# Ledger of designs, part 224: miniprotein binders against q56419

Target 1, 326 residues: q56419
Amino acid sequence: MEGRTLEEVQEEVFKRHGVLVPKKELEDLAKALEEAGLLLTEKVEARLKEEEEKLKRERPMRLAGLSYPEGEREARAFLEAFRASYPGEGEEARVLLMPHLEPSRVPEVYGAALAALEKTPPPERIYLVGVAHRPLKEKAAALPVPFQTPFGPALPDLPALQALDALLPFELFNTPLAFREEHSLELPLFFLKGRFPEARVLPLLVARRSPELGEALKVVLRDFPGLLVLAVDLSHVGPRFGDTPLTRTLAEEARRRDLGFLERLAEGEPEAALAFLGANPTRIDGVEVVASLLPLLRERKGKVLAHRLDLEAPTLSAVGAGTLVL

## First folded at step 18 (miniprotein)

Design cc60
Fold by ESMFold2-Fast, scan of step 18:
Structure cc60 (fold): chain B 326 residues (1-326), chain A 104 residues (1-104)
Amino acid sequence: as target 1 above (326 residues)
Amino acid sequence: SMEEKIRELAEKLAKLAQELAELAGDGSDPDEIKKKLEEFIRVFLELYELDREKDNPEADYWLQMTIELVWEFMDAFREGNLEDAVELLMYIAEAAERLAEALD
């Protein structure tokens, strides 16, 4: 805005954050957009409208063949391999915090979640709370349709979803397109459906902190008991997330931050967990979920089963992932 | 003020994202698209370089989403998925608009 050239801005950002967008990449993108033809935008708009209509009936798999196997037999073997990556027995969960990061990057963390699910009696329903990666019309949303998995469709708990909707000051079923490509629901759901094939699901996305969501869920859980799953990643550090390049010191700080947060949650002190992050500001995508669900997390003691900070050397960035049982 | 600067950059980023999505249907010269992309990246990186106190949770949420959507946009291009790239420009426009609104 200040009359700076792209080169001047890139030099300053590279100095602070280590990120650079090469000129050739922008030239290639411009040429590709031109070559794609005159109707690309119209085609995308038509695609979005068509996909929104399809989401009224079911949510198809998007990551099958990419993040997990498409076939049921191969998917089962895949789960067994992840379970084998964690040497522990797990613990029974009433509340499970697990990641939604690409599973192959943190197999032992997903293995710990599987170990906890093995010790947990089959719930009638799972409250699966993820993080919105697309703009929502409201602070939270749900999609009341079957979600496809290699283990068969995960069916929505319509009575529980309707009870939740009735207690909220906004329409719960407000942004179906946000669910079309949503890693924070699809990836944990793969593992949850593999372990609890008969459980119904409440697929919930949190955009911004919503104390009213936590209060409503507390009421709904009393009448519709089930397993609460917080599908959240932890620290997001480095240039890819608008932060400085990862150093050994920053990585150690991120690990300490993640563990301090999880340990306070394990003591049943979610307000203390949030305050801990406030004292040392960090980018944890689980913050909005935890802040929304405070009434469900208070006075629940548990155990941190696993934690990893996954490093991406080319971008000098990292994402924290953990498994917590409450 | 810093908040006013962030708001102004967010408004400009939203407009540039909308214009780039429109150009994909306009039959424009690659040089025109390239200039608009350079301006889009320049504005994004100016927004990115700003150090801001994280005391506005709403603005911080939309800023983070905007950053992640721009990286996802670049990834879609690298994968050769131009339809996804254009779709992400539409989401970037919405996220940046909401960032500007949060700072109003």
Scores: ipSAE 0.740, ipTM 0.881, lowest interface PAE 0.9, mean pLDDT 88
Fold by OpenDDE base, second read of step 21:
Structure cc60 (fold): chain B 326 residues (1-326), chain A 104 residues (1-104)
Amino acid sequence: as target 1 above (326 residues)
Amino acid sequence: SMEEKIRELAEKLAKLAQELAELAGDGSDPDEIKKKLEEFIRVFLELYELDREKDNPEADYWLQMTIELVWEFMDAFREGNLEDAVELLMYIAEAAERLAEALD
């Protein structure tokens, strides 16, 4: 493939994957990179350094006005509309699995999570475990600062975070920049803070499976009881994720794997859920989180409240989302 | 082997991502940037088309991370967000390097 023009590459991508990478965009990028010249890398580095310093104090909203309303009044109306999108009733949750996908794509799945939260007594603290979509220095990380929401700041539980750090073989407070734009925490936190305004939060990210995290959390939860929330998506299929465009067969396989995974978790058999996925060919997002939290998921029976496989039409790709209570 | 091929492509992708990030910052020749970008996309597509390693969860994780970051890079580029695009090149370089290391 050496020597192909951008046009040839574009044509090949389109032919193989059904995605048009506009040549003009690549040309514009080349021009823009040219025009931006010597100052872009320095500017980016300076920005990142400034953002890292800010993250020592608080985590600002990144998706306010985009994924959810910035104003409190509008945010409350948003919550009510999402709750209304799920016609069922929830159940009390000690463990809640919910999505972190763009809320507008799977409103009824978030609605199911809200329904479960309505039946859940207000916790003192929420262990919010998301998925790292940026590289972490360690297998897991935490950010021990307030997270901004339209409902006010979600305050960290510092004593519980410190207790967790003390039990881990690695530094828990690593890679603060990975939290800056991490939607797997921000989006679920909107719903959680809206429902439980007084709860403290432990914002955790998992990059790779850490059995040590689950064992440590099991100990910490004895002294610091709270709601455990797994903010995870399910299957990721299509061109955006390395597959051909979505077909009926691919969608059926994604749904089969999503539901089979969730059902085994609902039966209190997280090891069976992982084994069922095998090599995880449909790329269920939550695998590393579940693998890290096995001690907390074993023998807990629950119920699948909602599931959806949502199509992203511009990329002919789809993402699975579900809500499970335990 | 397939693992060796993925490793080689990952190393090449990491290098190209880093070079692109540097060139974007050094006021380099637009033609050079375009050429590097073309090469970057070619290497990515070659990597993208390979069968994933099913027996190495660590490598699979970093491969998936690399693919997702490249798509985000393309989106940022399409939106004209050059600062985010350069930042994403740095993350792509890191993820691809980690992929190569997972296959050593």
Scores: ipSAE 0.489, ipTM 0.816, lowest interface PAE 1.5, mean pLDDT 89

Design cc61
Fold by ESMFold2-Fast, scan of step 18:
Structure cc61 (fold): chain B 326 residues (1-326), chain A 104 residues (1-104)
Amino acid sequence: as target 1 above (326 residues)
Amino acid sequence: SMEEKIRELAEKLAKLAQELAELAGDGSDPDEIKKKLEEFIRVFLELYELDREKDNPEADYWLQMTIELVWEFMDAFREGNTEDAVELLMYIAEAAERLAEALD
């Protein structure tokens, strides 16, 4: 520890990552922490305990008014606008891979997902598999409560969730707080509920690869058939994700990497898709989901409907998003 | 080794995140909090700049989550959300500790 100044840290961040960490903001935060008067850690812990208790009853909307409209009429128009952003026709999905990135960043990718859902018969239930953005106590988790949407609550499929829990070597309902602010479930659910208002949902989060989850889901899907949705983003490149600043060449490499991964999944070869990424190292948050769900993805042929690489300025970073039907 | 270096930095980052959360609102000198924030950022940048072999999926997962949580923490303080910043420090401490455990 050399005792570097904040100015030196800011200069290094700007030089390496093209992002300046404002000294004044750090000073303002330090002052706010000092002036709070209450032990903020204790206050935060008390709040989290209270919010965990509320999550035993229902999961409220967090992104309404930010990522999608709060009102049902406005939400319906918003969803129709996303569908219109994709000029193609969809294909029937038994398995749908769609993004969970901010929808306004990749409207045609969400439009492709909506096109696929238009061609898909209404399922009795949706297995919605997202990615944990908070630490989970186990490799995967679920929350068996209604999730609020502008189209009404998405109701949990309690018998199917209980059947899944019974087959797993760990407690499925293990980290309720991880679901409080989880966009990998909330954003896809907005689109899914808008298209299939009567479908019940199994909201699942994967933290790390869990082969036992995939094996259990294969059994549960036989007894409780439904639509499997993998809500995952693709390449994460650039300084925001611990990688080099984005260049035109790196962006092209990320696009080819994403498409190579999706194409192998579309061929019904998920192990080949994972091996391809191992040979071409990248940060794809869908890797843990795909690795967990191998038994459900093998020998299912499909089609890549859309792909985009979203540029996250000013960090010189990018996130890949795609729609795949199996 | 490089992995031992990452483990050491992850342990240090976890401790600093916990210490910053504990300093929040307890009447600590703002200069002391500022120095601890500077140390936290410096340790994070040192961890962030390390290029390691991606041969441990467990460690790679927790490293990625740690990086993303730190960026989210930076967003929270830019927006003046002190309680969210403290909450994120608690999650950073957990993720960084899981990273260190994965490399143990």
Scores: ipSAE 0.685, ipTM 0.871, lowest interface PAE 1.6, mean pLDDT 87
Fold by OpenDDE base, second read of step 21:
Structure cc61 (fold): chain B 326 residues (1-326), chain A 104 residues (1-104)
Amino acid sequence: as target 1 above (326 residues)
Amino acid sequence: SMEEKIRELAEKLAKLAQELAELAGDGSDPDEIKKKLEEFIRVFLELYELDREKDNPEADYWLQMTIELVWEFMDAFREGNTEDAVELLMYIAEAAERLAEALD
């Protein structure tokens, strides 16, 4: 580090990864930070404190009007269009693996999830397990409040959440701010609430694998039966994630790993799925979730309904998405 | 060792992220902010270029989290969302600290 200029480092990164952080952007940022003045840190802290207090009552929509329509009528049309993007028929799901990627990037994968939900009897409750994209204080967390959707609030199943908390060696209700902008719950919940308006929800986030979570959920599911949903993405490859720009070879590797992972899950062999990934060089997003839920995935046979590796052109990066029913 | 280098970079990144979040406050010299921002990006890029050690899953998790948060920070900045950018600096500091701790 000592002796290299920023320009030299930028040039090296550009040569290696095909991405440049423009110096002008840094200058603009510095200026913006300067112009924001004292009020920014204090304002941010005050905002976060206020948001945390609000999260004691409800989780508002963050992506309405951006990722999906805010209005109910438009939201219903959105669901129908996504369902139409998948030409196949679904199967009944006891466990549904679906993406949490921006819906417009992988419409047919969400369409496959909707197709599966059409064949699924309305559950009393949905265990929605997402991926934490912010630091959690514990390996997993839950937010026991209503989540706002265009179809009305998704209400929490408090008795089931309390039962789960009682079986865990850590406090389940931790890090409420991690839920504020967590798209891994908000995006799949849009589709789930649209299909099952009366279902209660257990919104769960996993940061790191927790075998205790899977064992606890297995017990809770006996007294509180419901649909288990794994809201996870698959491979993350390219400059955005630390790789060189997407090549045919890298894309083929990502697809191979995604499909190999999903196929082994479909065979009821989640341990084999994890072992197949090894060190997870293509950074499959859902590995910590699957590792936490092993007791619930074992010996369950199912079917892969859809898969896509979607290119983000501005960063020459790609993310895998899939839909699996068990 | 590569682990030691990653740890040092993570610690430095965490410190710089925290300092930047604080400097976004009243009376800070724009030149100082720019200098720290340049240093922050330099440290990040150095960290970003290192081959990931696959032998420590905990460290790998926090490294990935740090990288993703920095990208979100850059996106927020490009969009002119300064408040979100400062919030993201706080998360970057936390993730980088936890990365350093995982390599300890």
Scores: ipSAE 0.562, ipTM 0.841, lowest interface PAE 1.1, mean pLDDT 90

Design cc62
Fold by ESMFold2-Fast, scan of step 18:
Structure cc62 (fold): chain B 326 residues (1-326), chain A 104 residues (1-104)
Amino acid sequence: as target 1 above (326 residues)
Amino acid sequence: SMEEKIRELAEKLAKLAQELAELAGDGSDPDEIKKKLEEFIRVFLELYELDREKDNPEADYWLQMTIELVWEFMDAFREGNVEDAIELLMYIAEAAERLAEALD
C-alpha cells in the first residue's frame, strides 16, 4: 500500500540530500500546465517533427550568445582568452579528452585543450565523441549534417560516417532529435572548429557501452585517419546528481576518482581505469565512452594537462573536468 | 528487492510523465493535474532517495538520465519555458520506461 505523501518524502529527501521542491513552485507549475492545455502538447509534438525534419539539412547553433559569442571576431577573442588562461604549452594529441560543461566555469581546463590543439598538426577529420543527454534508439548515434559555429559550418565527413555505419550492427543515423540540443558536441566543437577550421567532423553520441562502436571505429580510423576527441565530463556529485550535499570528503573523493581515472588512461590502461572506478560512485560520464572505445585507447600513453572540480550553483553540487592527451 | 522497487517506481514515473505531458486532457479539472504533478514529484523523490547498488550498468545509465531529465524539467519551468518542460516530460517518460525494462 502507498502511505507516503509528497510532504513526507520531501522531508526525508531534504534531510538526506538537502533538496526541496516548495509548494508554491508545484502550484505555479500545475497552473502553467493547466493553462497550456492539450493544444500546447500538440504544438510541442508538431515542433519536434518540424525540427527533426530540419536536422536532415543542418544543425543550428543553440548556445551562441549564451556559452560563447555569436560573432566570428568576438568568438575568436573568446577562444584566445581561454588559451591564455592556461600557462602551459600543451602536447601533441592523437586522442584528446576534454570537457563539455559550461566553458566559463573551467577556463583553464579548456585552455589546456587549446594548448594541446596548438601542438597538434591539423587533422583532415575529427571524430568527436560526446555523451547523449537524451534517449537514443541505439547505443550510439551520429548526425551527418553541417554543424553551424561562429567560425562557419563544421562539415560532416560523409565517406567516413558511411564507412562507420556499414560496419555497425545498428543504424548509426538513428536519433536526429538527440542532436538538437546537445552541449557535449556543441561546446567542444566551438573550440575544435576555431582551431581547425578545415577539418571535417564525425559527430558521435554514446549512450551506453558499445564495444562494436570501438571495433568499427578502429577499422574506420585506419582507413580515415583523424583526431579522436572524447568530449566527457568527470565526476558529477551532489544533490543534482542523486548524492548528499557536497562536503569536503565528497569533493576529495571526486577529485581522487577523476585523477585516478585519467592517470590510468594516460598509462594506456583503459580497462584499469574502468576497474578503478568500480561501480562509478561519483558518476564519471566518460565511463560509457571509454568502455565503448577500449580498442582505441589501449597502449596509448599520454599526459593529464589539467583537472578541476567546479562547484555547481546553489544545489551544493560539483562537476569534474579534465584535459588528457594520448 | 531494491531492483524491483526501482522498477515499480520507474514504471509509475513513466506513466505520470506521459499523463502530465498530455495535460490530463480536461482543463476543467485542475485538481487532477496538481495531484498528478505531486505524485510525479513524490515518485521521483522516492527513486532519488534510494540507496542504490550500481551492479546493472544498463539500469544505472537510465536511472541517471531519468534523474537529470527531471531536474532539467524543473529548471525549464523555473525559467518560464513551459514548452520545453512538456518536451522534457516526454523524454522522462521514455527514459523511465527504459529503466523499468532494464530491470525486468
Scores: ipSAE 0.695, ipTM 0.862, lowest interface PAE 1.4, mean pLDDT 88
Fold by OpenDDE base, second read of step 21:
Structure cc62 (fold): chain B 326 residues (1-326), chain A 104 residues (1-104)
Amino acid sequence: as target 1 above (326 residues)
Amino acid sequence: SMEEKIRELAEKLAKLAQELAELAGDGSDPDEIKKKLEEFIRVFLELYELDREKDNPEADYWLQMTIELVWEFMDAFREGNVEDAIELLMYIAEAAERLAEALD
């Protein structure tokens, strides 16, 4: 593409992927960068430093008023509406797989998770394992501070977190800035805190598979029992993720892989679930989490409660979401 | 090889992301910023259009991360969030560097 004009590149991308990167947007970007002036990088660095210092005390809400209501009353109504969107009944969960996608895109999938939580005795603690959408310094990380929610702060289980850290070959408390805007924890936590207000939380992120994490958690869970939650999405297909626009064939393949993955997990065969995906051509989000937690998923039988492949129309892309109880 | 091409593009993308973040901070010539941005997008699109070899899971992970971050970068601009866009350039640089390292 060297020597091509921006217009030529944009036209080619549009033809190939059906998505326009408008020249105007690039011009507006250049103008915005110009207008931001000399202090922008310094300002950003100073902001990040300040935010990192704040993260030593608490993790503030980032998506309140956007993805979910900020006020407690409105938040409770939000939970009830999502629960109502799922017509079925849940089952007791020892392990819950649920999405972290924008809730409005897959309401019935979150509704299924709430249905499962209704049948689950209140845990003392929740091991909330999300997906890192920012680079981590290690394969996994934790943030041992309160997470703000409309229902009050979700308090960390420090003794259990410390026990986990002691069993890992790397420092668990790394990359605090990766938690600042991580929706894979914030969105599921809204629903979990709303249902179990007294539960302590272990907020964990996985970047790359860590067998050590699963083995360590297996030991920690003996002394610190709790609910294990895998906050993961499924297939990511379309231009936003490197594919051509969503077609019927691509959607069918995404659904096939999502359901095949979830069904094998429901049978207590997580290794078979991973093997079924192979090179993971539809980019199931939760593979690194599942691969890290194999010791906790083996021989646990359960049920798939919900699944949806949701279209993002502006990008002609789709993301899979599911709810599984074990 | 395809892997070598991906590595070269990743290294170039990382460098351009860093340079853009720096230029935005220095109040540089708007024309220079625009030119650098155009180059950044061209390099990204070239990387984006390559067929992914799936024999290196580590490289695949960082490639996917890079692509997703670039989309978020573009979204931030559409929304007028310039500070977030600069932050995302830093993450793009890191992800692209790690992609290149995974292919060494």
Scores: ipSAE 0.594, ipTM 0.842, lowest interface PAE 1.0, mean pLDDT 88

Design cc63
Fold by OpenDDE base, second read of step 21:
Structure cc63 (fold): chain B 326 residues (1-326), chain A 104 residues (1-104)
Amino acid sequence: as target 1 above (326 residues)
Amino acid sequence: SMEEKIRELAEKLAKLAQELAELAGDGSDPDEIKKKLEEFIRVFLELYELDREKDNPEADYWLQMTIEMVWEFMDAFREGNVEDAVELLMYIAEAAERLAEALD
């Protein structure tokens, strides 16, 4: 690509991937960077520092008014509508696998999660394990502060978090800024807090597989029982993720891998689920989470309640989502 | 090797991301920013188009994260969120550096 004009590169990308990165957007960006004026980097650094200090007290909503309603009344109506989008009945969950994708893209999958929660006795605490979409300093992290929701703050279980930290070979309370905009926690937490307003939460992020995390959680769960929630998406295919535009063949492969993964988890065989994916060519999001939680998933039988591969039309890409109870 | 090529591109991408984040500061020549941005996109696209060998899970993880954040960077520009775009450049630099390290 050295020596090619930006226009030539853009044209080539469009031809290959069906996605245009418009020259105008780059020009507008350059202009915007110019107009943003003096000390933008310093301004960003100062903002991040301020945000990090705020995160010592609470995690504010980032997606309220965007992905879900900010007001409690509207939020309750939102929950009811999502529940209504799933025509089936749920089952009691000790472990719930649910998506963290934009809710409007996969309403029935979130509806299935709500159906399962209806059959689940109110837990004292929820272990909410999400996926880090920003770099972490360690393989996993936790943020021991209240998370704001339309239903009030989700309060952390500090004793259980401290017990977990004590059993890990690394500092659990690392990289607070990674939680600031992390949707893999915020979106599922909306549904969980709406259903279980009195439950305390352990907000956890996984970057890379940590067998130590699963072993530590297994011990902590004995003294601090609760609902385990894996907030993970499934296949990520198409130009947004490095593939060609979605085709029937690619979609069929993504669905096959998603369902094959979920079915093996439902059989209580998480190692078989991971082995089935191999090199994970369709980029199932939740593999590092599942690999970290193997001790908690083994021999647990359950049921796949819902699955969807959702098309993002502007990028001709698709993301898989599923709901599994164990 | 393909791994060596990915490593070189990752290092170059990291450097360009860092330079762009710095150039967004005071007194920078708009033409220089544009040139660096064009180079950044070219390097990214070259990296993006490479057939990924999936024999290094660590490298694959950081490569995927880099790609996703570059898309978010482009989205931030479309939305006019310049501060978010600069923040994303910082994260892209970090992820690309970690990708290069994973291939060392």
Scores: ipSAE 0.518, ipTM 0.814, lowest interface PAE 1.4, mean pLDDT 88
Fold by ESMFold2-Fast, scan of step 18:
Structure cc63 (fold): chain B 326 residues (1-326), chain A 104 residues (1-104)
Amino acid sequence: as target 1 above (326 residues)
Amino acid sequence: SMEEKIRELAEKLAKLAQELAELAGDGSDPDEIKKKLEEFIRVFLELYELDREKDNPEADYWLQMTIEMVWEFMDAFREGNVEDAVELLMYIAEAAERLAEALD
């Protein structure tokens, strides 16, 4: 740490990872902070407190008009276009693994999920498990309010959420602000609500491995049966994610890693799936979710319906996405 | 050890993020903000060049969240959204603190 200048570190990082933060950019950032109005931190804190209060009543759409259309008619056409992008038939799901990255990047993967939902009897409730992109106070959290969608509000299953809360060693409703801008719930929910408009939802975020969550969910699912959805992305590779620039070889390795992980889950061997990643390390969103839900995934066989590694050429980075039914 | 170095850098990054959030909009000297931002980026980049293969799931989780939020912080500034940038500094401070705790 000491004895290394910014310039020395910058040169080493550029050499190893191809990342450069130009001096001019740092000067522009410092000027932006300098030109901010007085009490900016107090203003931000007040805004967060206000938004946390609003989240006690409902969770508004954040990605409408950006990732999906605002209007119901246009949203319906958009959803049907995704289904049309997958040429295969679905398979009935008791557990569905689907992505949460921008849908337009992997339309056939979301189409495969929609195909599976078409073969699945309408559930009374959906356990929607996403990944926290902000720190949670506990290892998992839920928000027990209606989530707005273009198809109307997705209503919370309050009795099931309360039953889950009662079985956990921590308060389940612990970090409302983490749900304010959470695409790992909002994007899958768009598709799920479009297909199952009457289903209630348990919107759950997993931060870190929580075996107590999986054990509690196994109990709750017996009394409150429903569809379990793991809304997770797969390999995250390249400079965007703290890794080296993507090459054809590294992309092939990421595809093999994603498929090896999914195929082991499809065999009902989630511990083997996690061990496989340990031997072939990369960042996968789903690892903490799968590790938390082991009791729900063991001995449950299924099928991988789709997989894609989506390349972001400007950053030489990529994100894997897949659809798995169990 | 590598873990001790990552913990030290994470502690420093958390402190710098918190200090930058506190300095934003309070009439602080622009030279002080610039120096602190340069140090914040230096510490971040030093973390960036370390620990891509370390088998510590808890630390890896917090490290990846920290990396992604620093990129988001840079994007917020490029878009002129200084309020979102300050909010992200607060979250970066929390994630980096948890990274340090995971390695303790």
Scores: ipSAE 0.713, ipTM 0.870, lowest interface PAE 1.0, mean pLDDT 87

